# VH-VL binders against Large ribosomal subunit protein uL10m (mRpL10), part 50

Target 1, 224 residues: Large ribosomal subunit protein uL10m (mRpL10), of Drosophila melanogaster (Fruit fly) (q9vpl3)
Amino acid sequence: RGKINIQRPKAPHYERARVVAVTQPKYPELPKAKSCFKTRAERTQQQQENPYNEIIAREVRNWLDHSRLVAFFHLSSITADDIFRVRVQLHKQNLHLKSYGSKIIEQAVKNTRYEAIVPLFHSNHCIVFSPDPEKTAALLRIVRRVPQMVLLGGIVEETMLSRNQLVAYAQMPGLHAVQAQLVQTLSQAPGHLIQQLQAHQNSFVQVLDVHAKNQMNEETPKST

## First folded at step 16 (VH-VL)

Design kb11 (from ha127 with light chain Y96W)
Fold by OpenDDE, fold request of step 17:
Structure kb11 (fold): chain C 224 residues (1-224), chain A 119 residues (1-119), chain B 111 residues (1-111)
Amino acid sequence: as target 1 above (224 residues)
Amino acid sequence: QVELVQSGAEVKKPGESLKISCKGSGYSFTDYWIGWVRQAPGKGLEWMGIIYPGDSDTRYSPSFQGQVTISADKSISTAYLQWSSLKASDTAMYYCARSFLYWGDFDYWGQGTLVTVSS
Amino acid sequence: DIALTQPASVSGSPGQSITISCTGTSSDIGGYNYVHWYQQHPGKAPKLMIYDVSHRPSGVSNRFSGSKSGNTASLTISGLQAEDEADYYCSSYTSWSDPFVFGGGTKLTVL
């Protein structure tokens, strides 16, 4: 009984070979297992279509639209405890500390006047919102005491300000004070001008009087 | 000018109640914390508690929790420290002090209120 | 009770520099840069001299300086004057639940 060579089976009879060839199940190529790793493009697309992100983006837009003061900060090695402490303190001043992902911010400000802020959100950042621009000084006073919060810039009354400009703004007197000063300055300007004009006239008259007196003294003949 | 003015010296007996006051002026009273600090005769400073008059957020030192009550009336820019029942050990100078930050410095202090509890 | 440790007394002659130390833990002085120094003359309220380790309030002499290393903060008074004779207290932030702790105080005597 010839040892069935399992390693090199004898070629089947031609008819059998044909039957075997025809009966070989053509297994469809198993769909290449889509790598569980979504391509960056797929992730980006899925993130854009995430209803949750849209909701949060809407929230961000709402904050931006209703805030007269917006400040952007970089967070450097800040702990949760630090954030909490600062958040509470800011809240006492009606300053609202929020943190959002960069993608959410991008989505939120897309096709808006705030699109220019997107480059500020490449790392760990937070945003402080306030309806009251007068709280800028308070904000800066607080964050100066928090070295982990680095001021990058802000938006005040719909105007984007650099860090330095924001600091300068905080040092300015309130709108009403400025208005009062302006009114005072404007009210004093005519008076000051009049005084200056009068001063010159008075000086001129004095000089003329002196000149006239000198001429009179020269015309007085020495009565010998 | 920023000023904290405290109520006058108090002489009490053990078991009596007491409420002392600290009135702030020259600043926005609701935007700063008011802390209370005890100093027993010949002893150091002890933090008792703090209040934010803007929302009446009040915090106590563990050592003074339940022993005193801190309150504020923002309408008259006044903070209060009160005892329901005084003890001889409560004899001390009590200071109120202002702080902008919860974790910050006390930059202005009241003149102090001397409380003497004796039988 | 969390207490900051200060020397009971320090002395110096007029014109000298003295240093007062304040030692805490990693949860207070070592954990935060919110160390403050107060001066108290006899029968007077404390006065803030240094805040946030090294910052000087307006009106405080530049003779007063502050520093921190590890868990120890230091107040240095240069050019010691008779008026500097007082008690000095350090304080530090500790936690949200117990935000303030004081040192035991240091009596400075000007000889």
Scores: ipSAE 0.850, ipTM 0.939, lowest interface PAE 0.6, mean pLDDT 87
Fold by ESMFold2, look of step 16:
Structure kb11 (fold): chain C 224 residues (1-224), chain A 119 residues (1-119), chain B 111 residues (1-111)
Amino acid sequence: as target 1 above (224 residues)
Amino acid sequence: QVELVQSGAEVKKPGESLKISCKGSGYSFTDYWIGWVRQAPGKGLEWMGIIYPGDSDTRYSPSFQGQVTISADKSISTAYLQWSSLKASDTAMYYCARSFLYWGDFDYWGQGTLVTVSS
Amino acid sequence: DIALTQPASVSGSPGQSITISCTGTSSDIGGYNYVHWYQQHPGKAPKLMIYDVSHRPSGVSNRFSGSKSGNTASLTISGLQAEDEADYYCSSYTSWSDPFVFGGGTKLTVL
């Protein structure tokens, strides 16, 4: 019954929010005094009262475009102080905790391969973004000791992963371990080696052809 | 494999300055908090403060705010506890310990540095 | 800020089970599950035995277990052995500004 709050904030909301975002560091300072997470309906209603929803959607698109790791969580009841300490801890690992309304997320992912994420936001939630997919293990290590955050799934290197796939990804060894597995495979499968060499040759030829076309057009920034 | 190695015992007089060290190895030093814990002779454990070497985020116990300085040099994986002017009451064993989480457990401890302050 | 309350001492014979209590408030032990237990032998640094109320780190004997009820956490040592003789401290998360509080310690004597 408070659901239709036709309280349209004056245009200055955009200017105030913009100034705060530019001039105030997130660390160690908090976002504005309203750092607590609101209900889904309250978030949606506030965004409808602010005529700059596309600006917020553009922020979400920017995060999605520049994050190699995105994780989606259900968020249970949590105090503002407790979510703040979790945000600080995550930020130290280059993990950025955010929350957006479902309509804003839908607008942000429209006409992209990520439209499938919208249903994850039917209830109270939060999102963690990072440019570093190697931080998936650190993320899960932190949040497993935060019972209010329940993993739903994520995106790694533009690939959508279920909860179980993301957990399995976090447990995988690094690039060096993958290289060691390749060497072990080659030692056990001579015919497999020939296939791998042929694939590498084709990839190398394609790269060389692109480089040759650049030199033919004299549009190479390199000395070669 | 994970190890915290502290500097050796110190014998000082009141009014002298002191800086003791805690060197971490076998883990990503900048990804863990380092806390300092005091234990006076025959007494229990008291936390003094904590630092995140990755960004130098430092917090002090109210009992020790302004009495000590906690710092870190991440290039050599070392945290420090420093007094500008020691008192006889600073005689104690000082431990460093690491925690992955600000709200978490101290899973590895240094061997301790005994500081003796006497006239 | 406010020290957690532990008994000053407890004792037991080899093979018996003993329990050490740690009582705080609704702001620490009652409000969070971030309660930890440390063992300290004379002249040695503390060693983490239990974290998050009941979890054992790798290398800690399953004779050590933890629990809590309301504002009181408990460390239980079963099958008491001579090497268990030590001081035991509990700790808890409290708040962002003062995150750690320790108990006063409990001296365990194995008779």
Scores: ipSAE 0.681, ipTM 0.857, lowest interface PAE 1.3, mean pLDDT 79
Fold by OpenDDE, look of step 16:
Structure kb11 (fold): chain C 224 residues (1-224), chain A 119 residues (1-119), chain B 111 residues (1-111)
Amino acid sequence: as target 1 above (224 residues)
Amino acid sequence: QVELVQSGAEVKKPGESLKISCKGSGYSFTDYWIGWVRQAPGKGLEWMGIIYPGDSDTRYSPSFQGQVTISADKSISTAYLQWSSLKASDTAMYYCARSFLYWGDFDYWGQGTLVTVSS
Amino acid sequence: DIALTQPASVSGSPGQSITISCTGTSSDIGGYNYVHWYQQHPGKAPKLMIYDVSHRPSGVSNRFSGSKSGNTASLTISGLQAEDEADYYCSSYTSWSDPFVFGGGTKLTVL
């Protein structure tokens, strides 16, 4: 009677092996233990729902809505001491230096006219607010002496200006609103400037033509 | 044109009080710092202190803290330097100077006020 | 008292170039680019010649130039003229609590 080798049983017949394979209970893969450690992404999402961020976002919006001058800066290797010094000096000129996180800015300007500024906030940045657009020259004068602050652009009288446009605006004497419009107009393709200049001329010519026609009509004697 | 005009020369005795003035013109007086600089006879320049007339923010050099008082009257665009009790060692030329920045340069200077303290 | 160090005197002939040095520390000249130079003629108020290490105010001759290396700032006067004979003072920002420090001054003689 051949000793049944219990240690290495002969592989079952092919048909039996198939039946055994099909009848093996498929145990559901134990849910991979979600590592108790919230992924960086999950933490970041939870941070977005922080009521505190909403409050700050509202503050940012309030600053934007009440400021006639807004300037955006990149900060390059600036120390806390430097920031403090500049902040105080700006404050003396009624310029308010603020720094916010990019996410806060995004939240603040979402679905607003300011949404276009979001791309400016990819790096270390600060914003200067002022109710007085006439302080643009003072702002630029101060920040020119601070190499760590790089002007990116700004908003003056609700008009978005590039860096160059803002510099030009600061150099212009006179009515700030007109200056902003002028800078915007000048930056537009020569064709648009010509059109606007021509429009005023055309309007003037039209008014003159109407006047001339009215004078001619008064001089035609009613030949009864 | 920007100008700083200081009060005239003073001759005083030890123990007397003194107030000298610096009047700014040709610019917005409240938008710039006014600093005071001492120069003893034959000596170098010494910073004494600075004031922002717009809000009267005043700062002193450690060497002059408590020794003098700096003030400003923005209504008449005038800054002041005063002593409660003069010493012989206070004999010097005193300059006022304008600076746009707290850390900046003095771009315009007064003509100076000579103060002589002699017994 | 923190003072910037300047040579007591420097001399040069007309047409020459001279340099006046101003030496401070890492907390003033070495720490900031806010070094200024003043010219003072006898019996006159100081005049700003250079600001922020190398910048010239309007009306200042291009013969005056400024530079900085480490803790030492330098004023260079090219094409020396008789009118340049004066005392020269450097200054630097140091700290919020003590924003201004002057050098001891340098007497420039034109021979």
Scores: ipSAE 0.836, ipTM 0.926, lowest interface PAE 0.7, mean pLDDT 87
Fold by OpenDDE, fold request of step 19:
Order: structure tokens, then C-alpha cells, then sequence
Structure kb11 (fold): chain C 224 residues (1-224), chain A 119 residues (1-119), chain B 111 residues (1-111)
């Protein structure tokens, strides 16, 4: 247990400080007369229509719509410090690590093409967004070094990919390399076709030659 | 092939300024951290600082904070370590090294630059 | 100065297995799995041998292995060869403000 320096308490982590600053209950001066007992039902209804959730849901949608790479991760026993470190490193690669509540995600993707991702958000999760699908390899390279982040799947170029598919995608040569390979393959195709067409002809000629040689050997009379 | 090439050996006097260089090649220079490591004669490795050339984010070891300046020019894939005023105690081998991660391993190293500071 | 503790020297005969220890604290080796090992021959730059406690870079012999228990990381070299004679340094991540700390180094002698 690290010696708590009571005289100079370490300033809380900036995120904690922000949360504490934001979560400090600004107790609105309760007008004296209105009895605090808004019924549990009214509180629940007000919590359901939280304008804040709508705003965040819109943000999530915006990220989804503008990202060409989206990766979903389960977080296992990760500390705030770990998240911060990873976030910064990801950001260096233009990868944006975000965390949202499951309800917010559900609201954000409701009646959208992304609705299928909802089942992925039953526990502690985070999402990485990027405008650049070529950063998939960099993403995986980073997160492989973070055992607390477990890849669940992702979306690349509007296509939903499983974990394995995303890994495979990251190992693929870039689009230009694939194009080059395609061009090379296509350029070789006519040669292969010609070889295949000629192979039958060559085989036929060989068979004929063998037949001709055999006939010549049969016609040579055994000179007694 | 990934390579870090450092500038040549330097012989200087106390009080002189010095800037040594580390040029990266064979990889995306802006996507990796460059760390500087000092090794005094017959001594161990000491981390001095690190820079991310992509955005010039620079961090120093507390022991070297204010003693040296680390910089990078991404246009020529070169990182720099500089002193405004050398001391005799700065006599050492200086290595630059590449790391993909801020907390990661240095996977490629320069050949080192020997700096000798003598009166 | 926060330094990782290594033995000053270790020796072994060809074919033997040797282990080099690196001891830190709960804020470095004990706190993270970002321990790295470097080999340095005389007059040469360090070479990465192990990263993240137990992972080998491409081209590094399988004779080199790494492990960690508590605040102590270990480098094991099996089938010791003459070429393994070198200085070995451990490194660990410590904190955001001071991300890298090296051990004092261990001189390995092959007898």
C-alpha cells in the first residue's frame, strides 16, 4: 500500500479531477416549498429522457458514420492509467479510443445499419475509430501489446468483420499491392491459357510419335 | 531495411555547444518514437528522453530535463540531441533507438555517437 | 535514481543454462508486463533480445527466454555459447512521466 502522503495528496488523475468537478452536486437551491418526493416513476422517466444521452448517442453515430475503421474491444481489468496510455498511443496513429455505455450505444444505433453491434456491448467495452482503414495493422499491433483489450470484431469500409476476419484483413497487402498483384495475375493469365491450349496439342503429337515409332519397329523383319 | 544512422564522433571542450543526429530509414519515421540513451565509459545504459517525430511530442528523463534538447525533422527523417553547454561529465556514447510504443521496446539502434568533452 | 537491480556478473560453461535476474518494484516490473532485455557486445550497440517479459523478436535465438515473478524478471540463456558473452541489460516501463528505466547491466562470461 503506497505511503499515502497525507500532507501533499497527489492531485487526482486529471480524468478523476474532471469527473469530480463535474459530479460535484451543484445542489440547486431546492425551492423550500416543493416536496423532494418526485415519485420514483418520474425520476425514472426523467432519466430515460436524459437529453445528455441523446447528445452522446448522436456523437456515437457521428463517429460511426465518419469512420472507415471501427474496432470493438472488451476491457478486462484495465486501469484508468492503462487506458490513458493506450489512448495516447492510439491517438498517435490517428486512432480514437472511446468508451460508451451500452444504453447509449443501443440508442445510437437503433434503426441503423449498425444495430448488429449491440450484442457486443454487454460488459465493459471500448471502441476505436479511425478514418483510415490502412491503420488496422497499426491498431492490432498496439492492442496485441495490451492484454486487457480483447478484440471482438470491427467494421471496415462499412463491412462488419469478425475478430478473425479483422486480423486477416490487417495482414492483407494494401489496396495498391493487391491491385498490382491482380494486374500481374491477369497479365500471366493469357500465357497460362496458351500453355493449356498447347498442352493438349503437344500431348497429341507425342502420342502420335510414339505410335509411329512402334509401327516402324513392327515392320522391321527379323532378318534370319 | 530499417536502419538508424548516427552522426560521427565528436571531440569538444567544456562550454561548447553540440548537436548530434540520428537518421532513420527503411520505415515510416513519423510512426515511431525515437529514444536517446547515454552510456558513460564503462557504465550502463541511461535513458535520456524520447520524441515522437510525427507531432514532435518530446519527453525527458528527470535526470536530463533541462540538460539537453531533443528534436526531430520529419522531412529528412532525422532526430537530434543537443547541448547548449557541454560538461566533462557529458563524455559518453550516445545511442538513438526506435520504439513503436511509448512503453515499448527499442527494436532498432543506431551505431552510437561518441562524444568526448575534454579541456 | 530509480534503477533496476541486476547482478554485476554471471558466468557459465558452454552448453549450460544461466539466468540473469532483474529486480524492480511494484511500480515498474511488478506493475507492468513491459520488461525488455538487451544484449550488448563490446563496442557495439545494444540488441533487443526479449520484449514484454517473454517475447522474442524475429531473428533472436530460441535459446533466449524471459519470465517474470513478482518484482523480478529473469532472462534465461540455454545452451550457452561463446558468442553469448556480452553485457545484458533489462529495462522496464515505470510511469507516464518516466517511461523507461534500465538495469545496471550484467556481464556474462563464458568459461
Amino acid sequence: as target 1 above (224 residues)
Amino acid sequence: QVELVQSGAEVKKPGESLKISCKGSGYSFTDYWIGWVRQAPGKGLEWMGIIYPGDSDTRYSPSFQGQVTISADKSISTAYLQWSSLKASDTAMYYCARSFLYWGDFDYWGQGTLVTVSS
Amino acid sequence: DIALTQPASVSGSPGQSITISCTGTSSDIGGYNYVHWYQQHPGKAPKLMIYDVSHRPSGVSNRFSGSKSGNTASLTISGLQAEDEADYYCSSYTSWSDPFVFGGGTKLTVL
Scores: ipSAE 0.853, ipTM 0.938, lowest interface PAE 0.6, mean pLDDT 88

Design kb11 (from ha127 with light chain Y96W)
Fold by ESMFold2, fold request of step 17:
Structure kb11 (fold): chain C 224 residues (1-224), chain A 119 residues (1-119), chain B 111 residues (1-111)
Amino acid sequence: as target 1 above (224 residues)
Amino acid sequence: QVELVQSGAEVKKPGESLKISCKGSGYSFTDYWIGWVRQAPGKGLEWMGIIYPGDSDTRYSPSFQGQVTISADKSISTAYLQWSSLKASDTAMYYCARSFLYWGDFDYWGQGTLVTVSS
Amino acid sequence: DIALTQPASVSGSPGQSITISCTGTSSDIGGYNYVHWYQQHPGKAPKLMIYDVSHRPSGVSNRFSGSKSGNTASLTISGLQAEDEADYYCSSYTSWSDPFVFGGGTKLTVL
């Protein structure tokens, strides 16, 4: 009963049940082959996420296209009331404080010269936009007294500037023509800002840690 | 140089109205908050309210809300504190002072306006 | 009672160092570093001496320093001089809806 010997084969259900039981406690997710069909819940979530993400990404592109000043900050923990008062103060200087998810930023700058800014948004962050680059000094005056916002760098007149370059730009007196010449000079001096950001992610993390520690020391009163 | 010049001393009777002024010069008037601070004779400082002349954003201390009106005329760089009906208890020295930040320090103060309300 | 507590008076001799305290709560001095100190001579307007706990504005003597620990801020005046005799007020940010509170003031007497 060659064929008769198939009375009690090891059922595939038994083997699959054992594999599933063993792997579930250890999160046994493996890469799955693509599926031609998605569930209704997956389709609904995918559709909702895609339209929302692209609408917000277009908003980010619009801000980038129409802002002569863009500044990027690391944002430490802060209450909603405290970020609100900062937003109100900034708005009085035509400075617009915004926050976006990192995936939205990635989508917004994909295939643009600004792709290098994406690593800045892997931690909690915020962005300040303004049509007026001469407001850089006002921005720094305000955030100097907001320890939860730590400047990372920015974009002035479509030129990417490091933190130190942006601070130097803000200290330059004069008309917008003089500040425009300075931006060009600073851009040429550092050379490859985009490559620098891509190559020195760990260095930026270390610099942020040192800056936060130094800021804490300067703001902390001495004992006695 | 930055200067806040207040209007002169006032002697009034209860029930009269009064508007005192604080004129700022030497800086961008619309970029700073102007606060008003009361000091009763022999007493400490008491915050009354604050205005941002650039957009007229005005906030009052709970103790003074409804008691006074704070306003500004940015065309002449002047802030105002006014009463519609003075009381004897309004007798005090009134200072204006500026602050760059809503949460900040008052870095320049006016010379003060003495208001005396006596029957 | 005032939200920030200061001693009513403090005294010292010329050349000494003195400290004026300003005690609040975790909602103001304890929660923020926006504590400011003002000096007021008789008949004069207040003058800013220290802002943001420990920063001196331009033109203020380095004899004035500030600090805080927990809910208490301190103004320290070293090398007391006769002209330091004045009233001293602290202030602090508290909240968006009620941003400012002053201490009751401390009269410094230079003996």
Scores: ipSAE 0.780, ipTM 0.895, lowest interface PAE 0.8, mean pLDDT 81
Fold by ESMFold2, fold request of step 19:
Structure kb11 (fold): chain C 224 residues (1-224), chain A 119 residues (1-119), chain B 111 residues (1-111)
Amino acid sequence: as target 1 above (224 residues)
Amino acid sequence: QVELVQSGAEVKKPGESLKISCKGSGYSFTDYWIGWVRQAPGKGLEWMGIIYPGDSDTRYSPSFQGQVTISADKSISTAYLQWSSLKASDTAMYYCARSFLYWGDFDYWGQGTLVTVSS
Amino acid sequence: DIALTQPASVSGSPGQSITISCTGTSSDIGGYNYVHWYQQHPGKAPKLMIYDVSHRPSGVSNRFSGSKSGNTASLTISGLQAEDEADYYCSSYTSWSDPFVFGGGTKLTVL
């Protein structure tokens, strides 16, 4: 939990921009697995392009590197007060709601296998980070009652999951080891990811888009 | 198995202090808001305030701000409602209730604590 | 801060369907789907019957249903039974600073 409750504050101007972005979100691009974002070449290129954007992109990489749960959402129009209450509720579960510009996310995932996922977010989006993958169930329970946030998919333990895979992961009966094995099995069904990248990218975008549309119709009711 | 058990009925005089309790069991106490709701005799429900025991985030209805103190001891899964100086108008039934979301429903309620304040 | 209006009483005979209304504003019932209904028998704590306009918690009879149109939410009880005689309260989310508002309550009498 100590790893979770860090908002990564930097200069006051930077933190105020983060808060404003959450309350008035723009569509950020999907992030990729954190280990891939640390290449020396990526660091050099980003530092040469724009120092402010590089600082923010490093923050995104740090969140990705230290988060065992990352979830991506389509974000419909939402008031500043409503996104704030959702952020507060999520934060109580070590779930960190963030918004970054598409250019920053593209810079953060440059030269990784996850560059191919960047086009998934053509509309307004937000991202939830957490070091605690067991909080996936809490995340879905909260967001189920936030119609403006539509789950697109996520990353658990550095493994990319579709919406349905993430929901299945969250619904396993509380046993973390079994949940981790299920995530690995679901992710490995198509085989080696790099070989599938060219054909897989278009199908993956289509699956996420279909699931985002169907999620509004398949949302489960609150249990007692 | 989810249960909120409140302390017993109280008979007090004006000016006395009082602290009533609400003990939660059968669920993760620190993951739910606990709200306090007043019901004067023969009247409707009024929310008084709410606390998140996990971090002590506490909020009051404007009608009750400064009149009561809401607190929690998460080590014993107990929330409290406290008056420093009771008034006769504080005579009412007091319920605690839990909500998973700040904007959500109260899905489980305590049995109520009757507080009677008379001279 | 923001009041919800309910009729003071409604009545019906066993087997009938009865509807209880709850009217607010565009800043609560009109602006959100976080409308909830509670049943309270005399001397007992309230019990959640409907949440988020129309969802029924486990253990609540399917005779209870909810709906919303504009700024008005409705609780409908079909196949009215003697044990349905109680007070019914609606509630809604309103704002961050004052998140909960209750209706004044409706006494349901089963004839």
Scores: ipSAE 0.785, ipTM 0.905, lowest interface PAE 0.7, mean pLDDT 80
Fold by ESMFold2, fold request of step 17:
Structure kb11 (fold): chain C 224 residues (1-224), chain A 119 residues (1-119), chain B 111 residues (1-111)
Amino acid sequence: as target 1 above (224 residues)
Amino acid sequence: QVELVQSGAEVKKPGESLKISCKGSGYSFTDYWIGWVRQAPGKGLEWMGIIYPGDSDTRYSPSFQGQVTISADKSISTAYLQWSSLKASDTAMYYCARSFLYWGDFDYWGQGTLVTVSS
Amino acid sequence: DIALTQPASVSGSPGQSITISCTGTSSDIGGYNYVHWYQQHPGKAPKLMIYDVSHRPSGVSNRFSGSKSGNTASLTISGLQAEDEADYYCSSYTSWSDPFVFGGGTKLTVL
């Protein structure tokens, strides 16, 4: 989190910062802050970090918006050649292996229903994106023979699934459209998230706590 | 059932060209690698190269690079191994085999094509 | 370049257990769990017996098992039968540019 906190632009006023933040996916951050008396070191650091972070965060957002399948993995130590061969194999199935810094992921999912999943990216990780949820079975078939990639969970048809739910989704008989409809139906029970949080103390529970809090923030944008 | 059926035995002279085939059936041909393996008479198995018919991604063993051409026609689920100029040392049994993963096992093999090159 | 080393031959009597070794390097058997074993009867194509060190594909007898330690993989055949008489090859993944290597083969004779 240190890089995202350091790279967050200084907000001159709360209302102006909120207006600028609302338009930041489409526009550069802090157009008004560039007129300030910044040190040479701050200008150089801010220019380098902010432009890269904004561009890469838009890339992640584009992948999330255009992918009906997203899978999250913990990534153990792996050589560049080994990750490359896995990326090539996945790409042949329209599965796109990517890695991003945690601050970039946090920036990309900010103010979205997926914001609660940010803690999963504080360790070494990778993400697989695909426009085709039918490829979930192929993905799991490939990665079960890649011990460096440990499945954490995923998103199918805009529905968050745990590791076990994603595995079950891949094994279900029938058309992929029917499987996607089932996943959407199960995800429309948000009260289940709060009950699971209260019943068990695990990493998924902590993610759901953050998600439930962010859902309330998204429903009441007129606060303050 | 998964099956790889290879073309029949060939008798050739040194310097002649040859193209042998391997037809896959009973599975999604474009989702698997097809590898070619040589076995000289009384000798062991030697990997020659591999192709992914789905996108024609082709790799060769250093020992066979420039010696053979591997190709595929996915419309008829067929992979090929081709020589432009055969040598007597090319006399061997040639197998095709499939693998789901580039780093994986060859789970199904063709019956083999015996190539004999003699003057 | 380093190749996979197998004994040229092994023998055993019916009902006994035998082990075939396959020795490579830290860049193949020692560095990966992608070691595979193939059985080949005379005049026949190879058949996959074990993949990823120790996994049996469907239809392969549970008399066949695999393991590895360091740079050496092992195929063990328990309850040896006459039909097990064949040549056995190990293979391993090595690198992206040269992904496959086979052992020299081991002729198993059932006495």
Scores: ipSAE 0.785, ipTM 0.899, lowest interface PAE 0.8, mean pLDDT 80
Fold by ESMFold2, fold request of step 17:
Structure kb11 (fold): chain C 224 residues (1-224), chain A 119 residues (1-119), chain B 111 residues (1-111)
Amino acid sequence: as target 1 above (224 residues)
Amino acid sequence: QVELVQSGAEVKKPGESLKISCKGSGYSFTDYWIGWVRQAPGKGLEWMGIIYPGDSDTRYSPSFQGQVTISADKSISTAYLQWSSLKASDTAMYYCARSFLYWGDFDYWGQGTLVTVSS
Amino acid sequence: DIALTQPASVSGSPGQSITISCTGTSSDIGGYNYVHWYQQHPGKAPKLMIYDVSHRPSGVSNRFSGSKSGNTASLTISGLQAEDEADYYCSSYTSWSDPFVFGGGTKLTVL
């Protein structure tokens, strides 16, 4: 009544989704009888709550499925300004700082191999996603100077890593796929290292094994 | 070898425009902030503003907002500080310096560009 | 905001230890550990000596150390040498608007 609003900015992604979920459309109501029909507000709120929860859970699944690096952090008390500056800095390295409710995370990873991560979200937390596993070193370089973010562990190339394993991975920047497989080998039962090194190190060990077998096959002929 | 090399000293008159440069080498230029720091004769250090060449994110000190323009050309690893109309009070040494973090340290500095604005 | 306060000058004899103070507020030095120290010789660019209160970058002598207590950070130079004669500046993160606030500088004279 009076003011013309030509434009209104959209809310932030998570806050925008919440605002949209509570906004109900303006349309005429059907015949007025409170018999078997729900009210417009009740129907709109119920419908939006159901699709909203699954939409956000689907977004989390999409991030998990398409991020080759996922890092989990405990988040201590931090101001909005401090969170913002950290998010800006991370984003410049293709690192995406997110936080989701624990029930959304639980719904997102239910019946998946990542269900074990759910306990990490019972406390105040944040998650960093990236398609670039080589950015693990950059991530740790940034957050080591953010005391409010305490690394709990992560997922690299679909392999769950402890805090110490993720730090070790970050210190080996070359050939990131081979580095991830080497960390996986160290996390498995003893005895797999030689085969994994041969597979990922241009088969150098395998070439030596073939050469050694050729030397063994040159044994002296026997009379029998 | 990380190096920041600035353009040479300038002698200008009030009202003239000026653009000085800072070329970074030996590191990933687009992964670091480049800040500009002013030092008036006999005075201390004042940060003026900062740019992230990777996405051109540019921030100014409130004391210098609207008085200078900071820019970068990432194709030649060069950041710039520019005045549209110099004042005599702009006479100072101007340093560029890099920082990995917006809240971090300036770990490498250029040699400085002396700007003299004669009346 | 409040400027970071440093003494205008300090002096010491060769071999002695000296400290340079940098006092801010609970919104900068007291609230964060992003205090950095720079050395500047006459006619030269500043050089980073200490970052994040107490960390020494590679190539900086272990005679330089840093600390803080409350709203005051301190740079300590042990085994003072003639080459340490320079201006020293502290800096701190304060806010999004002032991420690189500098102190006024301290002239160190080696007697």
Scores: ipSAE 0.774, ipTM 0.891, lowest interface PAE 0.8, mean pLDDT 80

